# Miniprotein binders against Manganese-dependent 2,3-dihydroxybiphenyl 1,2-dioxygenase (bphC), part 26

Target 1, 315 residues: Manganese-dependent 2,3-dihydroxybiphenyl 1,2-dioxygenase (bphC), of Geobacillus genomosp. 3 (q8gr45)
Amino acid sequence: MTAEIAKFGHIALITPNLEKSVWFFRDIVGLEEVDRQGDTIFLRAWGDWEHHTLSLTPGNRARVDHIAWRTKRPEDVETFAEQLKAKGTEVQWIEPGEEKGQGKAIRFRLPNGYPFEIYYDVEKPKAPEGKKSRLKNNVYRPSYGIAPRRIDHVNVWTTNPSEIHQWLKDNMGFKMREYIRLNNGFVAGGWMSVTPLVHDIGVMVDPKGQPNRLHHFAYYLDNVTDILRAADILREHDITIEMGGPGRHGISQAFFLYVKDPGSGHRLELFSGGYLIFDPDWEPIEWQEHELQEGLIWYGPEMKPGGPMDDTTEC
Below, E stands for the ipSAE of ESMFold2; O stands for the ipSAE of OpenDDE; V2 stands for 0.75 times the mean of E and O plus 0.25 times the DockQ between their complexes.

## First folded at step 19 (miniprotein)

Design h5 (from q1 with M21R R46E R59Q R73K K77R Y87F; at its last look DockQ between E and O 0.93; V2 from the best seeds 0.00; counts 0 for: pTM O .779 < .8)
Fold by OpenDDE base, look of step 20:
Structure h5 (fold): chain B 315 residues (1-315), chain A 105 residues (1-105)
Amino acid sequence: as target 1 above (315 residues)
Amino acid sequence: SPEVRQMLQRIEQLLQRARERIERGDLDEAIEELLRALREILQALEEALERNPEDERVQSMLYRLLWAIALAKMLIRRGDYDEAIRFLMEILREILQALEEALES
């Protein structure tokens, strides 16, 4: 049976200022602290079922420790391990509980250096009694902060996105959903998924020529108005909203608000208003160079190439 | 490499001409000059890549330039000439720096 990825699971971040990062993600964004292991704090959105969707670990510099993907089947972890090894990828086994709340997993690096983790076994703890939703198909009550529902996607930058697109397709079964094609035929960015989301992962060219960078990871909010409320919350705490406000991408149709964690500089996208793909024969949507303006910004703030939005963190 | 030095000189000349045009308020001409510089670099990189298709550094630089050109054109199309000029000048300076570093290696 072919191993398959089910979803984007979690992202593990290293931060040079754990206290401030925790303040941001827990108290401002409103992620729930689930657990701790050593100095690592595990968090999740109120609608996340797994043990965590974000971890924060102190370190000397901001970087992504790993981007984790959950398989469809328990045996898929081993199958992926074997396949990756057969192709010459070094695979590290992570023992159950080595990452708290997670079973046996593998970690490896993509050719460009992206640190990936593949897992299946994961705890799904209930919310504490005082924070438990009365609605049985929710985990937490969304009671404080920005309160996104769930983790949504990751966006990473590299020197040659097409190579990574092909790698993700060949090795992890990702499908291209939308992409930017330059006039010479090069693909400058691709939005890929294994789910009905437009993207579980976006891979774009880094304008600074860096091989492995995190541009952002995203949490989903149910309504556009939730994003607007998030903007108010952020400004109340004197946090800068990137680009000056929310907007909508043409690509993915995302209603977005970008913000950097003041503790680490990692970028968070607060995301709503996209679309879902249910067609098994979905033809990827091509965006051409002359369509970039509307592709990048359907409406909202002006994009400024070379501006702060080009800032990334190590991945 | 003599080719790299020639490219650097060309970039510097084009940047200088672009600056002069900006100072005169000739933004369209400035943009054309900067785009020409980028295209010349692009061509050189494409030729280099043809000689060595597996050169990751050249591939990376090519991608970076192509993307920069695409973004600059986007700015131009929306009438953001000042921003386009600033952006292109910055890219050219970065490329110049990268090329200088390559010469030192």
Scores: ipSAE 0.711, ipTM 0.875, lowest interface PAE 0.7, mean pLDDT 92
Fold by ESMFold2, look of step 19:
Structure h5 (fold): chain B 315 residues (1-315), chain A 105 residues (1-105)
Amino acid sequence: as target 1 above (315 residues)
Amino acid sequence: SPEVRQMLQRIEQLLQRARERIERGDLDEAIEELLRALREILQALEEALERNPEDERVQSMLYRLLWAIALAKMLIRRGDYDEAIRFLMEILREILQALEEALES
């Protein structure tokens, strides 16, 4: 009866330089190009089970077309539509096949303008013979390049994170796992999930006061040493590694490497390790103001407020 | 408004004093002046929200400043005084620009 979100499904990006973005995601990162529809190119990591987890569409500037969430049951899509409309949210239905490889969906904007999509039906294409894994539960062979296993999470910026944290809790069932509370009580950021991950979505205050920017989306690598190999691959192609190298977060405890797609400026986080939450009575971890250094960067490159990491793309 | 113009003048004066202290190597004092300027702006924004709680521009500037002050304190705690000064001066410059744009609308 209660509609539920199962996972972060995919992100649809607009890029002003499609050729460069495809080179970056397909050839350097090693995502598999699965399909095309018009000028849109659909990709996924080798271990993803959905038709695509990334789409790239040309446009006049970098933007996010939508961030998509898969429901646990097919009927949940209509239930979410009803619940959102009852609360005053404008809902747009997407017909089956309008987005290649996907059944019917709804699209809507959060109060701050984040473009979300909710869906259930998605194609599960079999690997072509040349990419089929001998290991039966590995549908595709691991790809070449950086070769992440799966899409992991999205991190977005807004003016007042608490309003969005509450909206996500009330309307999509997200649970707070870790958050930052400043001395005056302002919640500067929160890491929320519906899965055992620490976050399927992170929502933080925008350092420039904008309402709906994308900080990053993330692909997961099986081993922490894969992040080091990724850094070598990026340097081989003279692609800038943001902040000068990989590090480890205190929040989530995961290892990270940040890199912008040179075709669009959208930020990708290569992500590995971290902990999982299986206990239903998890109590959210509060990070206080004096703990910001530990929470953001346990070790590795230092965060430089006001620096290039503040430059990011709009939703 | 006249109140915003007076605040802009005070911010400019504080920035000038901070630049002079930086040139003399008085980094701790420069940081204290910059933080005091940000706190004065913060208080003015809070008072403006009490008068008009629905002002989204003021809300945005307030939350941005709360985060900026926390990040500056993180830099100071880390011992990165030069970086803290550069960050604080950049924030003040950006807020000055935003306040000037608000006056022209």
Scores: ipSAE 0.780, ipTM 0.908, lowest interface PAE 1.0, mean pLDDT 91
Fold by ESMFold2-Fast, scan of step 22:
Structure h5 (fold): chain B 315 residues (1-315), chain A 105 residues (1-105)
Amino acid sequence: as target 1 above (315 residues)
Amino acid sequence: SPEVRQMLQRIEQLLQRARERIERGDLDEAIEELLRALREILQALEEALERNPEDERVQSMLYRLLWAIALAKMLIRRGDYDEAIRFLMEILREILQALEEALES
């Protein structure tokens, strides 16, 4: 592939209760509010080297506005636009500054309707005096909230995961890292990356047969003990921890904790550990049907499928 | 479709048998009746896809059912029979509602 994706850049969310969502992501989760444009609020984790990694815009219902990916080279944005148009994908150009802190970008929808954005130019964070790190980081880790280091990945639900896995491979250079194959050969989920992370995006079958729902997006914490601290902070504020507490995934090997934004219902994963892939000849890991418990929950809270676990937001 | 109505009738009979098994405390038998109901739906969807391979609605329902059955089998292997029954009943209710909506009459 000539044009290349460098990383997951940001996610733009619509919330029916902006004040509550800002309280949750800024004051409880501990993301820094970095900018505003109209009624949109932009936030980032303290270690993110982006203008923002989350934006919140008020609206009548909770939904994803777009999921954004940064290219490796400035010219790759135009190359992606040309390649997508050649394959029949409708591409909309976004002018520099139309999304604050960002240069020109393209927006388009995957065959199942996920709203994606591709960009390159982005303003880098500049710490206010008093928050400037002497270690040459732009900001220091705040002493309030959960304070994750960086945005990590997004997980989306669809009707046919293999169609989306193939689309991401063919059009954006994603590589399969781990996947679930059922006894009849159906691939129920797959986790893919273009970075050294175990996954930048997970794509699974929607248990309710909907074409394009956001299951979650994730921020990374340096230590497993930070996941436990996050649980304490959420408990102190009467915010429900999904599945009853933190655990460890088999897929990714990471420790996790899921929580919904009380203002929108958008699900956040707090994520720590996992492994890194630097080897170009990495063999995808197959999880079989009889291994589902181990793959999904290596240990921790027991999964109770259906009901509240299937509740999530639309794109 | 007469075939779909006949399938719905058979599924209702299997659900009734499952309820009877639950009342008697025969959880293994109840699970088997519920899985049998889902397998009937699964077979009908596979046959429908064979007749029209590009039917995205049928494909979607097939894939969600394959996932649901895999999750139910996971619960059974874990020995969590009460949870397996709860989940299977929930999935059957949802699928039956979707099928009834498709029929619209």
Scores: ipSAE 0.786, ipTM 0.906, lowest interface PAE 0.9, mean pLDDT 90
ESMFold2 (binder alone), look of step 19: mean pLDDT 77; pTM 0.706
OpenDDE base, look of step 19: ipSAE 0.707; ipTM 0.863
ESMFold2, look of step 20: ipSAE 0.765; ipTM 0.900
ESMFold2 (binder alone), look of step 20: mean pLDDT 77; pTM 0.693

Design h6 (from g1 with M21R Q46E L66F L75M; at its last look DockQ between E and O 0.06; V2 from the best seeds 0.00; counts 0 for: pae O 2.0 > 1.5, pTM O .682 < .8, placed apart)
Fold by OpenDDE base, look of step 19:
Structure h6 (fold): chain B 315 residues (1-315), chain A 105 residues (1-105)
Amino acid sequence: as target 1 above (315 residues)
Amino acid sequence: SPEIRQLLQRIEQLLQRARERIERGDLDEAIEELLRALREILQALEEALERNPEDERIRSLLYRLFWAIALARMMIKRGDYDEAIRFLMELLREILQALEEALES
């Protein structure tokens, strides 16, 4: 059987100011702290079932430790390991419990240096009794902070997106959903998924020419109005909203709000209002160079090329 | 607009300097100068856009420059210096031409 990825699982971040990052993600964003291992804190949204969707670890600088993908089947982890090794990729095995709440996994780097993890076995702890939802098909009762439902996607920047798009397709089964083609034929970005989401991963060109950068990771909120509420919460705590407010992308149709973790500088996207793809024969949507403005900003704040949105963190 | 005229003059100066460096065989310096030039142009366009937020031509140029810088950096990182220089020079020429046409209209 062909190994398959089921979903974007979690992201592990290194932060130079753990206390401030925890304050931001736990207390302001409203993620639930699930567990700790050493100095690492594990968090998840109120609607996440897995042990964690975010981990925060102290370090000297902000960087991504790994981006993790869950397989569809337990045997897929081994199959991916074998396939990657056969193609010359170095694969590190992670033993059960090495990452708390996770079973046996593999870690490897893409050709451009992205640190990926593939896993299947994961704990699904219940919420503490005082925070447990009365609704059986939910984990936590939403109660504080911005309170996003779940982790949604990751967006990474590189020098040559097409190489990574092809690699993701060939090695992990990602499908292109939307992409940008410049007049010279260069593909400047692609939104790819293994789920009905427009993207589980976005891969775009880094204008600074860096090979492996995190632009943002995203949490999903059910309603556009939840993002508007999030804006108020952020401003109440004197946190800057990037570009001055929420907007809507043409690409993915995302209603977005970007904010940096003040502890690390990692960018969080609060996301709602996209569309889902259920057609098995979905033809990728090509955006032309002259359509980029509307593709990036359908309405809302102006995204200026070379502006603060070009800031990324190490990946 | 006065802003476009100033930008044109700056682009012409930068192109001339880049050409002189290329002729001297100082390719690394030429690339750095071209990248600096693009950044300066980008900044000038941004300032112009702030003054004229409804100018679609300026906005279009900003996007083109943004992607061009990314592509140039990619080429430089790969060691394709000659290609990067050629690409940037061609872009600057196109911008000059577009701006000249806009002034003649």
Scores: ipSAE 0.327, ipTM 0.742, lowest interface PAE 2.0, mean pLDDT 90
Fold by ESMFold2, look of step 19:
Parts: C-alpha cells; sequence; structure tokens
Structure h6 (fold): chain B 315 residues (1-315), chain A 105 residues (1-105)
C-alpha cells in the first residue's frame, strides 16, 4: 500500500516572548492549553481531535520548529522515511514521547529548508471534568474567546514555488487545487491539499527572495459571523487587525481575518466558509495575472504590496 | 563587466528621470520610466541566466521581479498610482544593489 498523508496535524513555533504568545493564543484566541513539557506549552482548538495542534517554545527569535503532517496508517511513517532517504533526504527519527502526546515521528527539511515532521500515533483529547460536552461527539465543550474549532492550513513562502509544488506532489501526495500563473508562465503560488480542503498548504513566491518563510497558519471558525466577533475581541484588546478588517478570498472562497501574535510576529489567519472538494478528478483552477486582485481579495480590504502583509517569520 | 556598468548607469538615469516626473506630478510618465527600467533589468537577468543557468541568485532576482511587476500592475489597475510608484522605486533600489553584486561576483 502506498504511504499517505492524512492531514495537517500541528505547527511548532518558537517565540521570543512566551508569556505574550501564550496570552494571545490561549486567552484571546481561546485555544485550550492541554500540556507542558519543559518550557514548551501545548495547545489545541476545542474541536481538534489530537493532543495538540500548536506548540509554543521560548527562544531568542521567532521561528518555526516544525510543520507536522499525520499519516493515514501507523506504518506509513516508516515508509515515508525510507522513500525520503532513497531520494537523498536526510531523516531524523523522533522517539515516542520526545514530543509530548505523540509517538515516533520523522523530521526532515524540504529542498528549500522547510522543517517538516511526519507522524501517526497521537494521544486523543480528554476533557477535564469541567469541560466535558453533553454532546458526545464534542470531546470538549466549545471554548470561551474567539474559540476556533480546528487547525486548518499553513501558508509558506519560497523563491520558486513550482519546485516545492512538484516536491510535495512527488513525495507527499499533495494535489494542486488552485494556482496563480502570470502572463509569462511563472507560477507565483499554489494551493494544495490531501484532504477535501482547497489547501492544507499554500506555497507562494517570497517578494524578498527568501527561501523558507512562514506567512501564516490558520484556525477554522464554524460560522462566518464568528469572524466579526473575533474582530470585536481583537479590537477590545487593542490588537491590530491586519489590513483593517475581514475580507473574502477568491481562492478557496473563504472569509479571513489576519492578525499577528504580538509576542512573536507569527501570523494567524482566522478562516471560515469556503468550499470542499470531493471530486476525485478535480481540475486545478488557474488564476491568471489579470485576475490577481479577485483571486487574493474577492472583496474587503485591499492588499498593499511592500507593506506589513509581506512580513514573514523564519523557518 | 563594461556592459553591466553601462546598464546600471542607464537604470540610474531612468530612475532619476522618474523622480523628476514625480516632482512635477507626471505620475503616468513616472510609471512608464520605472517600467522601462524594469524591462531592461529583466532582459539583463534573462541573458545572464542563459549564460549561467545554475545561478540561483540571478534566478531568484528574476522571480522576485516577475511577481513584483504583476503586483504593480494590479495596483495600477485599481488606481493606486502613488503606491505603485513607491513600491517600484524601492524595488528598483533593492534590485540594483543585488544585481551589481550578483553580476560582477
Amino acid sequence: as target 1 above (315 residues)
Amino acid sequence: SPEIRQLLQRIEQLLQRARERIERGDLDEAIEELLRALREILQALEEALERNPEDERIRSLLYRLFWAIALARMMIKRGDYDEAIRFLMELLREILQALEEALES
């Protein structure tokens, strides 16, 4: 059987201001703090079905420690390790429990340096006494705060997106769903997934030519009106809403709100709506250069190239 | 090389003319000068990459420029001429510095 990636599992972030980042993600965004290991704090949305979907570790500067992908079967971890080694990728094994709540995993870097992890075994969430849901298929009752349901996707920037798109197709089974092709043929960005989502990962060209940057990761909100409530909460705490407000993407058709963690500068996208792809023979949607505005912003605040939305954090 | 020095000198002249047009409020003409400078840089990068296809620095500059020109055209189409000019001026300054180092190194 062919080894398969099942989903985007979690992202591990390093922050120079742990207390501020924990305040932002736990207290403002409303992620549940589920565990600690050393100086690392583990968090998840109330509706996530894994031990954690975010970890925060203190460090001297903001950076991504790893972006983690869960396999469909436990044996797929070893199969990916052998396939990656056969193609010249150096693979580091992670022992069970080395990351709290997780079994064995492999870590490696993509050709441009993105730090990936592949795993399968993970502890299921167990609600503390005061957080059990009466509705049995909600392990936790919904959280206070902005309270997203689950982690959704990651968006990363690089020098040549096509090289990474091809690598993801060949080595991890990602399928292209939508992409931007400029008039001269250059592919400036691609939205790829192994799930019914339009993207589990987006890979775009970095306007500063940097090889491996995190632009954002995203948590999903069940209702579009939750985006408006999130904006009120952010405003109440004087946290800058990037671009001045929410909008709607053409690509994915989802509603968005961008906000940086004030402790680190890592960007969070609050994400809602959009469509799902169940069709096995999906033809990727091409966005041409004259359609760029509509592809990025269907309506809402306009992007300002060269401004703060160009900020990224290090991988 | 002499050819690269001549290119850089011509680009600096185009940039100076664009600044003068901005001072006079001739925004359409300033944009034309900036786009002309970018087209000359694109041509030089493409020729350099044909001579050395493995030069990642030149290829990276080329890809940055492809994207930047597309973004500038998007801003022009929506009427953000002042923003497009500021973006292109800063881009040209950055690219000229990187181009001089890459092509002469």
Scores: ipSAE 0.788, ipTM 0.907, lowest interface PAE 0.8, mean pLDDT 92
ESMFold2 (binder alone), look of step 19: mean pLDDT 76; pTM 0.707

## First folded at step 20 (miniprotein)

Design k1 (from h3 with Q6E A44R Q97R; at its last look DockQ between E and O 0.87; V2 from the best seeds 0.00; counts 0 for: pTM O .755 < .8)
Fold by OpenDDE base, look of step 20:
Structure k1 (fold): chain B 315 residues (1-315), chain A 105 residues (1-105)
Amino acid sequence: as target 1 above (315 residues)
Amino acid sequence: SPEIRELLQRIEQLLQRARERIERGDLDEAIEELLRALREILRRLEEALERNPEDERIQSLLYRLLWAIALAKMLIRRGDYDEAIRFLMELLREILRALEEALES
């Protein structure tokens, strides 16, 4: 059987200020702390079922330790390992429990250096007493902070997006959903998914020419009004909202709010209002150069190339 | 390389002209000058890439420039001339720095 990715699972971040990052993600964003392992803290949104969707580990600099993808089947982990090895990719096995709450996994780097993890076995702990939702199909009661429902996607920047798009397609079965094509035919960015989401991963050109950068990862909120509430919460804590406010992308139709973790500088997107793709024969939507304005900003704050939004973190 | 030095010199000249135009308040002309600089760089990089298709550095720079041009055009179409000028000037400065470093290596 062909190995398949089921979903974006989690992101592991290194932060130079663990305390502040924890404050931000746990207390402000409202992610639930699930577990600790050494100095690593594991968090998840109230609607996340897996052990964690975010981990924070102290380090000397902000970087992504790994971006993790869950397979559809347990045997797919081994199949991916074999396939990657056969193509000359170095694969590291991660033993069960080496990452808290996770079974046997593999870690590897994409050609551009993105650190990926592929796993299947994962714990799905219940919420602790007092935080458990009364609704059976929820994990936690969404009761504090910004309170996003779930992790949604990751957006990464590189020198040659098309190579990564092709790699993701060929090796992990990602489908192109939307993309930007420049006048010369180069694809400047692509939104790809293995789920009905417009994107589980976005891969765009880094304007600074860096090969492996995290632009942002995103958590999903059910309503646009939740994003607006999030803005209030952030401002109450004197946290800067990037671009000055929320807006809507044409691409993915995302209603967005961008904010950097003040502890690490990693960028979080608070996301709502996108669309889902259920058609098996979905043809990718091409955005052309003359359409970039509406593609990037359908309404809201103006995009300022070369501004703080071009800041990325290492991955 | 002689090619990089020539390119650097050309970029500096175009950048200087753009600055002078900005100082005079001729923003449209300044943008055109900056875009011309970028196009010239792009052409030269394309030519260089044709000679060495596997040069990752050239490929990367080309990609960055193409994207920057697209973004600059977007800003221009939006009427954000000041922002377009600032953006392009910063890019050109970065290119100059990168080229200078390449010459020193």
Scores: ipSAE 0.653, ipTM 0.841, lowest interface PAE 0.9, mean pLDDT 91
Fold by ESMFold2, look of step 20:
Structure k1 (fold): chain B 315 residues (1-315), chain A 105 residues (1-105)
Amino acid sequence: as target 1 above (315 residues)
Amino acid sequence: SPEIRELLQRIEQLLQRARERIERGDLDEAIEELLRALREILRRLEEALERNPEDERIQSLLYRLLWAIALAKMLIRRGDYDEAIRFLMELLREILRALEEALES
C-alpha cells in the first residue's frame, strides 16, 4: 500500500527574539497560543484542527527547524520511513511527545537540505471557556486582530527547482499545478499540492543561488477584504508591509500581503481567495517567460527584482 | 580555474563600461550592452559546464543568471528602464562576488 501525504501540518521556526516573535504572531496576527514545552511556544490559527500549526523556539539566528506533513493513515509514517531509507535518505525517528502534542514522526532532509517531518498522530486540544465557539464545527471562536483561519502553504527557494519538484512527486506524491518555464526550457518555479489547493508547497529558483532558503509560509483569511484590514492593523503597529501593499497573484489567483516577523525576519504571507482544483484530469498551467509579470503579480504593488524581497531566512 | 578568472575580469570591465553609459544618460544603449554582456557570460558558463558538468558553483550561477535575465526582460517589457539598469548592475556585482568566492574554494 502506497503511503500518502494528507496536508501541510505545521512549520517550526527558530527566532533570535522570542518575545518579539510571540508578540507578532500571537498579539498582532492573532494566532492562539495553545501550549509550551521548554522554551518552545506552540500556536495555531483559530480555525486550525491540529494541536499547533506554528512553533517558535529561541536560538542564535533565524532558521527553519522543520516543515511538517501529516499522512493519511497512521501506518504511512513507517512506510515513508522505509521508502525513504530504501532510496538512501537518512531518516531520524522522533518519539511520541518529543514534540508536544504529536505522536511518532520521522525527520529527514530533501536533496537540497530542507528539513521535513512526516507524522500522523496529533492532539486536538479543546478551546478554553472564553474562546470556545458556539458554532459547533469551529473549535475556537474567531480571534481578534488579523485572525487568519488556517495555515495554508509554504514557499521555498533552491538552486534547481525541477530536481525538488521531481523528488516531491516521486517520494511524497505531490502534483504539479502551475509552473514557470523560461524560453530555453529552464523551469524556474513550480506550485505543487496533494490537496485541492494550487499549492501546499511552492519551489522556485533562489535569486542569490542558495540551496535551501524559506521564502514564506502562509496563513489563509476567509475574505479578500480581510487582507485590507490586515494592512491597517500592521500599519497601526508600524510594521513594514513588504513591496508597499497587498496585491493579487496570477498564479493561484489569490490576494496576498507579505510581512516579516520583526523578531526573526521570517516572512509571512497573508493569503485569501484563489481557486480550488477538484477535477481529476486537471492539467498543469504553464507560465511562459513573457508572462512573468502577470503570473507573479496580476495587479498590485510594484515588483522590484533584486530588492528587499530577495532577503529571507535560511533552512 | 583560468576560465572563471577570465570571466571575473570580463565582468569588471562590463561594469565599468555600463557605469560610463549610465552617467551619460544613454539608457537604451546601456541596457543593450548589459544584456549582451550577460548573454556572453551565460554562454561561457554553458561552455564551462560542457567540460565540467558537475561543477555545482557554475550550475548554481547559470540557473541564477537565467532567472535574473528573465526578470530583467520583464522590467524592460514594462518600460521600467531605470529599474532594469539598477537590477542588471546589481546582478553583475553579485555575480562578481559569487565568482570571487568560487576562486577562493
Scores: ipSAE 0.744, ipTM 0.896, lowest interface PAE 1.1, mean pLDDT 90
ESMFold2 (binder alone), look of step 20: mean pLDDT 76; pTM 0.675

